# VH-VL binders against UPF0305 protein MTH_811, part 4

Target 1, 155 residues: UPF0305 protein MTH_811, of Methanothermobacter thermautotrophicus (o26902)
Amino acid sequence: MKGSDALIMALRNMAATLGVYDLMEVRVFLERSCRFVQERYRAIYVDAYMSMVVDSVLDLKAGFSGTPEMDDARYSLRDALKRLDEINAPTIVGLTVLYRTYVKGEPLHPPGTPFPGGFEVEKKDGVHYCPVKDKQSDNPEALCDICIARQSPLP

## First folded at step 4 (VH-VL; framework fv_firastotug)

Design s54 (from f11 with heavy chain S101G S106R)
Fold by ESMFold2-Fast, scan of step 4:
Structure s54 (fold): chain C 155 residues (1-155), chain A 123 residues (1-123), chain B 108 residues (1-108)
Amino acid sequence: as target 1 above (155 residues)
Amino acid sequence: EVQLVESGGGLVQPGGSLRLSCAASGYSISSGYYWSWIRQAPGKGLEWLARIYHSGSTYYSTSLKSRLTISRDNSKNTLYLQLNSLRAEDTAVYYCARHPGYYYDRSGLFDYWGQGTLVTVSS
Amino acid sequence: DIQLTQSPSSLSASVGDRVTITCRASQSVSSSYLAWYQQKPGKAPKLLIYGASSRATGIPSRFSGSGSGTDFTLTISSLQPEDFATYYCQQYGSSPLTFGQGTKVEIK
């Protein structure tokens, strides 16, 4: 990928258009989509995801000053943009995905995100692992193929 | 309140085609949900047929892939199923069903079902 | 494909009875992605249990699920008149989605 400064500037410009209403819409959608997840897991998952989204938007609004970590991304930026277009991803979701994957090198589900069955997103020896990545392979809208996390070795 | 209403069933000829529709109300099919078609032959169990995501991406039962087409019309908030080369074993009640959302892995969980529409394949 | 086999295929019970239905998978169902549905004649199935043990919203506490791996159980602790129906297990841990053959709970 070329033009990391251009990417960061574009993401900052997009973040500047987002307000509290956009964040509220994402939270409402996540809570609705997680209504079949046990209450304890749902609350922790939604809060972790919203924290990640809020942190991404605030970082961009405040001016990111870290070093981009693009080498961990499985998808090229071009392929990721095509993927987001294919699923008609909302602006805030696309922004968060691009920022975490291509600027921060972090997974789309934050470490510690729990899943029913007693598994969590974990980081071990510099690698992020997700318990459900392979389970999402038949879901074209999951975005797991953009995520840097690998499938957990234990089922 | 979510409602799904199937239509298009009835008596159809062997070798022909059927086209079923599923009208959704109480939510928009473009709002991040996805849905499937499932059938149930008389006196038998449930069989998953096809799934479509809000993006328009489609997935099919491997055994029926060559004969099935699932589609949707966002402006009409309606899901469709086309089945070609009809055989007697395609006689069944056909259901449309909703999956919750895509931010969590629930690829096969059905939270709302239509009432079903009976298709009889007979000469 | 994961094949699900329910036992028994049918049973007769009285109001107040404890009813147990088992579902056995031909392969391990990862992450306990197994659901139970209730279906009455002429009606669509209704979700009862998901994730092997979590009760869906509005489902009475007399319904409970348990199990992991290949062996799962649905229990109705005190059968009510409205519980006479056919029950199906369903795995959503792998594609294609598969259902058990069903267990019919009939009045004795």
Scores: ipSAE 0.005, ipTM 0.532, lowest interface PAE 11.2, mean pLDDT 77

Design s55 (from f11 with heavy chain Y103M)
Fold by ESMFold2-Fast, scan of step 4:
Structure s55 (fold): chain C 155 residues (1-155), chain A 123 residues (1-123), chain B 108 residues (1-108)
Amino acid sequence: as target 1 above (155 residues)
Amino acid sequence: EVQLVESGGGLVQPGGSLRLSCAASGYSISSGYYWSWIRQAPGKGLEWLARIYHSGSTYYSTSLKSRLTISRDNSKNTLYLQLNSLRAEDTAVYYCARHPSYMYDSSGLFDYWGQGTLVTVSS
Amino acid sequence: DIQLTQSPSSLSASVGDRVTITCRASQSVSSSYLAWYQQKPGKAPKLLIYGASSRATGIPSRFSGSGSGTDFTLTISSLQPEDFATYYCQQYGSSPLTFGQGTKVEIK
C-alpha cells in the first residue's frame, strides 16, 4: 500500500484496463496540444510520443518489474499528480508519464525527438538533454518539471 | 465558430479603476485553452498585459503586475481584466485573445482575437 | 525581456511590388518561436506566420517568413490591394511576450 511497490502495482492495474480507444484519446489530446508545432516537426513528434505510450502500456501489461526511480526524481510524485490533473491529462498519458519518470528513469520525449531550430532530445554520458526544458519553467501546465531531462547547452 | 466580445470600455477618470469583460462563444473557456489581454495605444504598437491558463494560473507584464488582475468565470464563459490606479498612458484599445493549447511550448501565439474595446483615461 | 525592432517603420509600395520587412531581436529567440501578424485599421490583428516560417491556415502563399536567432524577415512576393496594413512581429520563446513596434505598408 506504501512505497514504490504500490506505484508499480497501481500502474500495472491501470494498464490492464486500457484498450484501443484509450490510444485514440491520447492521440487526440496530443494533436490538440501540438497543433501549432511547425508542420514538419509535428508528425515526427506525435509519432515518437505515441510509440513511447504504446511501449509503456505493453510493458506494464506484460508484467514488467522495474525499480522505481523515486529517490533520483527531481520532481515529487504528488506534484506530478497535481500537474496531470491540472492539464486534464487522459489516464493513459498520466500512466506513461509516471512510468517513464519514476519506473524507467527516461525522458518523456525519446532521444532523437526534433524541435524547431534544428535541435533534438539527446543522451550524453548517461544524461538526457532537452532543448526546450528551461523555456517551459514558467508554464505551470507544462510536464517538463516532471521530466528527468536537463536543459541542453545551446550554441 | 469562436467569437470573443470585449466590453466595459469608455471614458474613465485618472486614479480610478476599470473592469473589462471578454465574453466567449463557440467554445468553453474551461477547456484546455489559454487567454490573454493585449492593449494598443492610439497609433502605437501592441503590448501584452496578462494571461490566464485553463487551470487558473496567471502571468503578468512585469511593469504592470501591481495594477492588473486577470480572472475568469467559467459559468459565464467570460474572461476579466481589472486595472487599478488608471493613468493617461493607459488609454488604449484593449483586446482579449486566445492562445492555442500546446504542450511543451510557452505558446504565446494568438489564434483568435476579440474586436477590442476603447478605454480613454482623461479628466 | 527580448526587445523586437522592425525595419522599416513604414514603407510605400504599389500593387505587384515585393515587400520585405525585417525584425531584429535584442537576444536570440529560442526555437525560432517568432510570429507575424497583419492588422488593418479598426480591426484586431490576424496571425500570418508562426515558428518563423510556417504559414497559418488560409494565409496566401505570397506571404513567407524566414530567419533564426536574432534576424527574421517577412516577405510579400507580389503585393495585393488587400495587403495594405500594419505588420507586427512577436516572439514567444520567452516570457514576457513581446511585439515589434510595427511596420505600416501604405499605398504609393
Scores: ipSAE 0.035, ipTM 0.626, lowest interface PAE 7.0, mean pLDDT 80

Design s57 (from f11 with heavy chain L109P)
Fold by ESMFold2-Fast, scan of step 4:
Structure s57 (fold): chain C 155 residues (1-155), chain A 123 residues (1-123), chain B 108 residues (1-108)
Amino acid sequence: as target 1 above (155 residues)
Amino acid sequence: EVQLVESGGGLVQPGGSLRLSCAASGYSISSGYYWSWIRQAPGKGLEWLARIYHSGSTYYSTSLKSRLTISRDNSKNTLYLQLNSLRAEDTAVYYCARHPSYYYDSSGPFDYWGQGTLVTVSS
Amino acid sequence: DIQLTQSPSSLSASVGDRVTITCRASQSVSSSYLAWYQQKPGKAPKLLIYGASSRATGIPSRFSGSGSGTDFTLTISSLQPEDFATYYCQQYGSSPLTFGQGTKVEIK
């Protein structure tokens, strides 16, 4: 089996262990961690992230059959797996990161996700940009280093 | 509900060392939040010193990193700040404080503060 | 590092007065991640405003924040006796975290 096929099977097996409780835990964590995000952005931000997580889990539970996208990843799959293990990432977080980055080739925050100050995650000329990527450079638990998005040109 | 109580302050001589504690109650310090130490010299402003992530990774103020160590004991729900090679300018009230964190966004403001503990460095 | 400069460093005002405190950043504060704290003598700071303009839970409506980029303002619309305190701005948009030098508000 080639590496991408093995990855998809591993992600499907991860997704099979996840239920409503795991999704509820992610939502509670997001709402608590975002409680100091300006109110006008918080609900949209949380909903966008949860939709992305739910879509990732449901795609894999349904038996994803698409062609893996891996050529835009900054980290090798091996290095990403090592990184997730080092921070002891929860299964649902690891699944989401690996699926979005190595299978879909999409950023962890979907395009159009708004951030305070009027900035959004956006795609221009085939490149995804995130307004907060460089702000996480001193946070070793941030998964921005695995994410395909680049820092927006207007930091 | 959530309380942070600092202890371990007191009088130390220049060149000495001190370990401060911050006991948390009503909340687990091993959660997905940052925990920081902040100090305030008498009559002066606030200065951020160090933070620790829920994973145990640490970051320090550039000017002080050689003399400070932040750590925690999850079983005791307690944060620590070790201060070495103390100088008169280290005289301050030391606070521990929590700020929210999230993998894909910046940390938030300090939403819970301890009462502070006074460290006096004097001969 | 982002340096925050507050103006004025101190002021005296009467009960009922409108008080305005400014915080200027040496470079743009990302996402308006700026907070204001109130500190009374002998007490720890208390969060008043976050995200430049959002009031923290339990904070009276007379406190308001505004601004973006490099210029931020805290306003107390009708000063009360309990508002005697030092006020600090703080940015959390980039590392290291930094505070302004503080503004002391004395009640006449």
Scores: ipSAE 0.012, ipTM 0.598, lowest interface PAE 8.5, mean pLDDT 79

Design s58 (from f11 with heavy chain P100V L109Y)
Fold by ESMFold2-Fast, scan of step 4:
Structure s58 (fold): chain C 155 residues (1-155), chain A 123 residues (1-123), chain B 108 residues (1-108)
Amino acid sequence: as target 1 above (155 residues)
Amino acid sequence: EVQLVESGGGLVQPGGSLRLSCAASGYSISSGYYWSWIRQAPGKGLEWLARIYHSGSTYYSTSLKSRLTISRDNSKNTLYLQLNSLRAEDTAVYYCARHVSYYYDSSGYFDYWGQGTLVTVSS
Amino acid sequence: DIQLTQSPSSLSASVGDRVTITCRASQSVSSSYLAWYQQKPGKAPKLLIYGASSRATGIPSRFSGSGSGTDFTLTISSLQPEDFATYYCQQYGSSPLTFGQGTKVEIK
């Protein structure tokens, strides 16, 4: 509590400093991170993520109105900040991760983000599910440990 | 151009240990997220042995886990496989291979293979 | 572990024939994470198909893959002299990675 207002203010101040070059940096970061993704899914994934990033920045610049869904039981803010620093995440990526996880309570991959085989991030009964969360447990660049989504049941 | 060259094969004695090397050129192994060892016994099919991830995480065939160690040396751009307690059944051509995986998926298919190195376990 | 069984284990064919090879999994392969490889005697395997149906770079259009779940197929629409080889399926939907036993395509 009350820390949520401080976090939102910090994120808004961060968003105010971002420009076009920062958006290009995010796209480069995502394309590099997705270099092993099948080409047909890479473009869809990158575009979906960029839309989410842009929406987050615009929402913060507009002053965000709504009810924060802060969760102190998640991967702590301190540990999340350490993770973002360890992978040298661009400022916009860090902003988006913190905003979606600790303010919005939404997954890092938007609902409807497609994965190979036709699986998607989906929301059921208030819970977000991701088809690849558990497959990323050994990936040091994955931010799945910060993400609110749970692993989808496998077929 | 990417090349993988295996070495360390030859005739080895039962009960001994085997250390294979895979030297990569034209590409840095530290920039490829997953690398595997695969073997093929004479006249038989392919058997996956082990893979290593950029983080150092290792995964092994369930039947060989106690006898295998996969490792890498980024400064030498080289992958290694150590196999202990050798048996006649370990006679095979051993391949190293780079596998392409999705950024958000630890599984993968193999796009580059070495030429293979023959290991014969016999007295 | 997911076991992959290929049918047939071997076949004889002539140039120009349509060849079909089937790969059956003991469990559902997640996300259609299945690849096909070609191996010629004395050579390492070569990637043909990944994701069940996507051709690898440089692979001729006569090679095609299909299927999902437990049943997958590799088809060569018009067999060429260079296509006489052993073909392997491989799943990467779960660890450990596993291969089929192989299908040998021999000259008739």
Scores: ipSAE 0.000, ipTM 0.515, lowest interface PAE 10.6, mean pLDDT 77

Design s59 (from f11 with heavy chain P100F L109Y)
Fold by ESMFold2-Fast, scan of step 4:
Structure s59 (fold): chain C 155 residues (1-155), chain A 123 residues (1-123), chain B 108 residues (1-108)
Amino acid sequence: as target 1 above (155 residues)
Amino acid sequence: EVQLVESGGGLVQPGGSLRLSCAASGYSISSGYYWSWIRQAPGKGLEWLARIYHSGSTYYSTSLKSRLTISRDNSKNTLYLQLNSLRAEDTAVYYCARHFSYYYDSSGYFDYWGQGTLVTVSS
Amino acid sequence: DIQLTQSPSSLSASVGDRVTITCRASQSVSSSYLAWYQQKPGKAPKLLIYGASSRATGIPSRFSGSGSGTDFTLTISSLQPEDFATYYCQQYGSSPLTFGQGTKVEIK
């Protein structure tokens, strides 16, 4: 990819090929991946994630014209694509990650996902904060290093 | 129903090696959780030793890293801990425990514990 | 690494008493990632509280947790006979995971 306009066009073209079957495939994948997670957290996370994916696809199909946030990403687009390939992310998941990070400038965790301690991903004074980002510093498979969110501060 | 059963404890000689097993039932160990080994010397507190993630990534306590290996066998739904160069100070009850996990919560609190297996290091 | 210090190391109490146990961290614990466990002789620890203040499933309402940063507290509002045990705090805000030294709650 060459730049923000090329990225948006590629994502729109990708979204145009996606249908209900692809969305259901993501739901099946998520439900299988967290089948033994406590029901409360599993249900909330899956539903939030599916809403995020649907919103991303629909925005792209509708011809989103916002300003890309590529300069705020920690990872280059090339490095992000390489990581998504390395973890064998489904195409629609990759689309969602790239759209949220490089076009919208939004975090990768679904808003409203509960974490231990009652914390959530939140936005204060234009900055997104995530309560678990630093806990992933020793996990090379986590996508937190692509994410625009910062670790939630403790006093 | 999640159950964890440790085995492999008993009497071991100083300088020897220990291999503990933790058989999980009620769910698959490949399902996205972290798992830890924790020990407790007689009359003492809890000491975290090592954890492993479903991807195979491993993490160790800094003081014991050179003597510990945590591993798993997905086909047997079993976790392992290897401890080398045993000393009397390694005498303890060894527990395996599951971390409650969200997708990017790589470490958390322990929601399920095994019954523990006693290891005695003595000549 | 974060060192956790519990106060007191032991206490004697009677049924019906309010018991308070404090856990102090050597540095700030991210996002209040602190848990409390109960351990009875010969048994594995049992999760009571996670995220400093959330009760685990099946834990009686007399158990409550509070605190943030470096200072955390476990309170048992009306001690029952089954509550005589050793209690441990544990932080999971940073690696390595660490536990407090424990507080033994004994019969007066």
Scores: ipSAE 0.000, ipTM 0.525, lowest interface PAE 11.3, mean pLDDT 78

Design s60 (from f11 with heavy chain P100Y)
Fold by ESMFold2-Fast, scan of step 4:
Structure s60 (fold): chain C 155 residues (1-155), chain A 123 residues (1-123), chain B 108 residues (1-108)
Amino acid sequence: as target 1 above (155 residues)
Amino acid sequence: EVQLVESGGGLVQPGGSLRLSCAASGYSISSGYYWSWIRQAPGKGLEWLARIYHSGSTYYSTSLKSRLTISRDNSKNTLYLQLNSLRAEDTAVYYCARHYSYYYDSSGLFDYWGQGTLVTVSS
Amino acid sequence: DIQLTQSPSSLSASVGDRVTITCRASQSVSSSYLAWYQQKPGKAPKLLIYGASSRATGIPSRFSGSGSGTDFTLTISSLQPEDFATYYCQQYGSSPLTFGQGTKVEIK
C-alpha cells in the first residue's frame, strides 16, 4: 500500500489503544509547556489544544472520509518522526501531530487559538496562519517546523 | 531532581585560557532543554554567556562570542565552557543553568542552577 | 539590548516592613516576560516571580509582582528574617537575556 495508507492504518490502530491516562499525560505535558505563558492565556490555550487532540483521536477512531493532498512540508515524515523522538513527545501528541500534518492537512493549533497580544491562528483564502511560527524557530520543544501553518504576514 | 555541579575554577593568568565543567545528574542533557552558562562578577549583576541546545546547536553573547566555546560530552552528561584570551574583567562566579524547555520562547527562564565556580584572573 | 535598571540599589529594612523594588526597562518588555530572582550570599539565584506577576511554586504569598511595558515592581508585604538578600529582575521577552544590576535588602 501507499505510504500514506500505511500511516493512516498505523494511526488508527494506535488511536484504538488510547485511554484516559494518555489524555491526562497530554494535559500534564501542555500545562508544563505553558507554565510561563501569561495566566489569562494558559487555560484557554491548554483547553483549545486538548479539544484538538480529542477531536483528532475521535476522528481516527470513527474514520475520516478522505486523504488531503500532502504538500512538500518543511519536514519529511521520516524527519518528523525523528524530531518527535528527540523531544520525547508523548505518544498521543505524536499521533495528533502526524495525523494533522500528513493526513488531514490541518495546523497543530486549530483556527481561533489565542496567543498573547490578541493574536490568533487564522485561516485566510485556504491557508492557515500562525502569529508565532517564526518566533519559535530556536525553541527546542516547538513542533512549528513540522506544522503546515505559515507565519502571519506583517502589517 | 536535576542537580548541576560546576568545577574548573581557580586562579588563572591574563592572556591564558580556562575550561569549566558542569556535571549534570537527574536528567540527560542530550534528552532536552537549552543549557546555559551565566557569570556574576564580584558585587555585580548576572550576565548570560552562552547556551547549547540538546541537539548541539550553540548560541553566544555577541560581546564574548570570539572568546567563548560551549560544548558537551553526552557520555559524561557534562557541559563545558572554554574561555580564551582571559582578562581581569573575566573574574566572576560562573554558573551553569537549565532553560525551561517546555516554554514556547527560546529566551526563557532558568529552573535549575549549579552552585557556581569562582574564576579569578590575576597576575 | 534591553537594559534593566533597579531602584534602589540597596535599602535597609526591619522585619515586618513592606519593601518595594522597582525595575525599569530601556524598551518595552514583550508580553510582560519579566522575572524576579532572590540570591543569598554564596548561593545561586532562586526564581520568585515570572510573567511580571505570577508566583513560582513554593514561594510565600508575601512576595508579589506587578507592572507592564517598561515599569515593574516586586513587593514584599511583611519582610521576614530569611528575606534579607539581593533581588534581580530579568527580562526574557527578547534576546539577549538581560538582568538588572540588583537590589540589596539589608538588615537595619
Scores: ipSAE 0.000, ipTM 0.481, lowest interface PAE 12.5, mean pLDDT 77

Design s7 (from f11 with heavy chain Y104W)
Fold by ESMFold2-Fast, scan of step 4:
Structure s7 (fold): chain C 155 residues (1-155), chain A 123 residues (1-123), chain B 108 residues (1-108)
Amino acid sequence: as target 1 above (155 residues)
Amino acid sequence: EVQLVESGGGLVQPGGSLRLSCAASGYSISSGYYWSWIRQAPGKGLEWLARIYHSGSTYYSTSLKSRLTISRDNSKNTLYLQLNSLRAEDTAVYYCARHPSYYWDSSGLFDYWGQGTLVTVSS
Amino acid sequence: DIQLTQSPSSLSASVGDRVTITCRASQSVSSSYLAWYQQKPGKAPKLLIYGASSRATGIPSRFSGSGSGTDFTLTISSLQPEDFATYYCQQYGSSPLTFGQGTKVEIK
């Protein structure tokens, strides 16, 4: 595991080198992964995720000033790094995942992200819930195990 | 680009066993896609048999799970289906098929199918 | 298991006709996880529609899907010679994955 200060420094240094081509790479990655997501949700899903990625990079470039959170992460930082390497995640995706999970304590899909069936990512009583976390347990590319969100108690 | 080719079909006696192969080309079966076996009796509809995930998790048709084993050999880029205690009603064309996406709302779709291999169970 | 029943089992049509095929599920299909496939004799099925209404890449606009819950429909607005085939619905909202019995679209 790395200390939080060392992680933040590493992420900020990486963010300083990222540009528009890295953003194009992550969009291509998401579009390929979501090609059979129902059309009415696909654009909203991809755009919400891209906005989160952009916001994460810009926040790091501006010099993050919040309080790091690491309490609810299931994976250790070392295990998360290994997982990202196993799926050959683009560098910008890896940076975003590590920043959201180990620095911000925020889910990978932003609150309010809609999913088929009328479900969405939500925050209630300080806990983030995602409707699809358990449904992704056998997905070899899923980053849900790194994500802080818990499975929504669906009706 | 993606191609699946089934083999191992033919005539088999009732009570026997068969092992079908599905050779994949144009992609690696260890790449993280999900794969299924589906069959179709002559003049009848499609019946899903089994699915294997990249993680190694397997899922089977409720009525057939005691007679089926789905497996893979990553070094040969090949999927297998073992069917035991064969009956006349197992006569069918057997297909292997790929699931197109890792996401939960599309993991049950089939985007590429093999050409099929005919299995005839007869005395 | 969710059972899918297609109606009709077969139909005869002419080029230019509007063809409608229905698929009824024995219980609700979550989130409209229903697909339609086309199969020609001696060939493997081809994905046409997914998520009840989304057309797969390269599929002509004359093919459309609709429905939710237990009632789903595939429509071919103007039948072409290459559309004579058997059509299958498939649900992927729950395991095991299940298919309808098929609807054969024959030339008159």
Scores: ipSAE 0.022, ipTM 0.624, lowest interface PAE 7.4, mean pLDDT 80

Design s8 (from f11 with heavy chain Y103W)
Fold by ESMFold2-Fast, scan of step 4:
Structure s8 (fold): chain C 155 residues (1-155), chain A 123 residues (1-123), chain B 108 residues (1-108)
Amino acid sequence: as target 1 above (155 residues)
Amino acid sequence: EVQLVESGGGLVQPGGSLRLSCAASGYSISSGYYWSWIRQAPGKGLEWLARIYHSGSTYYSTSLKSRLTISRDNSKNTLYLQLNSLRAEDTAVYYCARHPSYWYDSSGLFDYWGQGTLVTVSS
Amino acid sequence: DIQLTQSPSSLSASVGDRVTITCRASQSVSSSYLAWYQQKPGKAPKLLIYGASSRATGIPSRFSGSGSGTDFTLTISSLQPEDFATYYCQQYGSSPLTFGQGTKVEIK
C-alpha cells in the first residue's frame, strides 16, 4: 500500500468517469482561450495539448498504469492535490496534470510545442525546458509550478 | 456584448480610504476569465494595480500590496478595489479591465476596459 | 521589473505618412509577449497588437508590429485622421505587468 499505488487507482477511477463530451468541452475551452495566441501557433498549441489530454485519458481507461516517476518531480504530490482543490479544477484537468507529472514524468505542454520568438518546449540532457514557466509564476490557474519543465534560458 | 462600468470615484481626503466598484455585464465574472484594476494619473501612463481570478485568487502590485484589496461578488457580477491610506499621488482615472484568458500566451493582455472613474485625492 | 521606454515621446505627422514608434525593454521580453494599445483623449485604451506582431480583430492592416528580445516597433503605414492618439507598449512576459510611457501622435 504505497501512495503511488493509491495515485494510480485514483487516476484510473477518474478516467472511468470521463467520456467524449468531456474531451470536446476541453477543446472548446482551449480554442476560446487561445484566440489571442498568434494565428500560426494556435492550431499547433490546441492540437498538441488536446493530443496530450486524449492520450492521458485513453491510456488510463485502457489500463496502462506504469510506475509513477515521482522522484523527478520538484513539486510534491500533496501540494499538487491541494493546489488543484484550491482552484476547483475539473476532473479532466486534475487527471491530466497528475498523470503527466507523476506517472509519465513529462511536461504539460509536449516537447516541440512552439512559442513566439522562436522558442519551444524541448528536452536537453534529460531535462525538459519551457520558455513560459516563470511568466506564469503568479498565475494560480496556470499550474506551471506543478509541471516538471524548467524555465528555458532567455537571450 | 461585454460591458464594464466603474463607479465610486470622486473627491477623497488624504489618509482616507477608496472603494471602487466595477459592474460587469454580457458575461459572468465567475467564468474562466480574470480581471485587473489599472490606473492612469493625469497626463501620465498606465499602471497595473491588482488582479483577481475567477477562482478568487488575488495578486497585487508590490509597491501597493499593503494598501490594496481586490475582491468580487459573484451574485452581483461586480468587482471591487479597496485602497487605504490615500495620498495625493493616488489621484488618477481607475479602470477595470478583463484578461481574455488565463492561458499563458494571453495572460496579461487586456481585451475589454471600462470607461474609467476619476479619483481626486485632495484636501 | 521590466522597464519599457518608448521613442519618440511625441511626434507630428501628416495624413498618409509612415509612422514608426519604438519600444525598448530593460530586459529580454519572454517569447515576444509585447502588446500595443491605442488611447484617444478621454477614452480607455484599445488593444491593437499582441505577441509583438499579431493584429487584434478589427484592427486595420496599416497597423503592424515587429521585434523581439528588447527592441520592438509599431508601424502605421499610411496615417489617417482617426489615428491621432497616444500609443502604449505593454509587456506581459513577466510579472509585474508594465507599460511604456506612451508616444503621442499628432496630425498636422
Scores: ipSAE 0.088, ipTM 0.654, lowest interface PAE 6.1, mean pLDDT 81

Design s9 (from f11 with heavy chain Y102W)
Fold by ESMFold2-Fast, scan of step 4:
Structure s9 (fold): chain C 155 residues (1-155), chain A 123 residues (1-123), chain B 108 residues (1-108)
Amino acid sequence: as target 1 above (155 residues)
Amino acid sequence: EVQLVESGGGLVQPGGSLRLSCAASGYSISSGYYWSWIRQAPGKGLEWLARIYHSGSTYYSTSLKSRLTISRDNSKNTLYLQLNSLRAEDTAVYYCARHPSWYYDSSGLFDYWGQGTLVTVSS
Amino acid sequence: DIQLTQSPSSLSASVGDRVTITCRASQSVSSSYLAWYQQKPGKAPKLLIYGASSRATGIPSRFSGSGSGTDFTLTISSLQPEDFATYYCQQYGSSPLTFGQGTKVEIK
């Protein structure tokens, strides 16, 4: 078995242990984390992230068998695991981040997620762009640094 | 109720060092938030100094980072700032303040502040 | 570093007046990540506005913020006795975090 197969199997096994109470805990965590996100974006961010988390867990519970995208990730899996440990990420958050980044090759905020200034997460020529990634360069707790999205070109 | 109380200020001599404390109550400093120190010289504006994250990682103002150390003691629910090689220009009220979350849209905001402690650097 | 310049540096006003304070950035503040704080003498600053226009919980509706790019405004539509204070803008669109020099609103 290759390392990528081991990752998928580990994520599947973890997803099998997760239930509705884990999802409720993540929602509380996100609402607390987003309480000072501009009001008009807060519900959109929380709901978009929760939808992504639910979809990730359900995909893994259904036995997803796609090809991992580890070779395209900026961070090695080891470094990503260290980052998640540093911020004491809940297990379900860690699972979601690892699945989206190393298996799906998709950003943590889904395409179409709106941000202040009229920008949104988008995909162009096979590359995902996020308008706020570089803003987090001085914040080691931000998960943006392990996200596959690149900084959007800004005027 | 969230409360931050700074202490350790007073008169210090040029060239000396100071260690300020910020005691938190009404919540745990280990519970997913992060913290900054900010100062305000008499009659002047606010200047951000240093930040410590939940993970223990630190970030400093470029102009002061060689003289600053920010730290925490989770068992005492207390934050610290040490400033070395004190100058007259370091005379200020020093505040500790909480950032509401690590989330990128709010990571630079300050939702709760201490009352501040005055540091006077004079011979 | 993004420098924030407030205008005016001080103003005298009467209860009931409309007060406007401007904050100008030396370069564009990304995503309108600009906040306003109120500070009374001997007290810590208090968050009023975040994201240029979002009012913090418990802040009276007479306080409003607007602007984008390099020009931002805090407006107090009908000044009350408790509003005499110094007001600071702060950008959090880039590191390091920076504040304006402050605008003192004093009684006429």
Scores: ipSAE 0.013, ipTM 0.616, lowest interface PAE 7.4, mean pLDDT 80

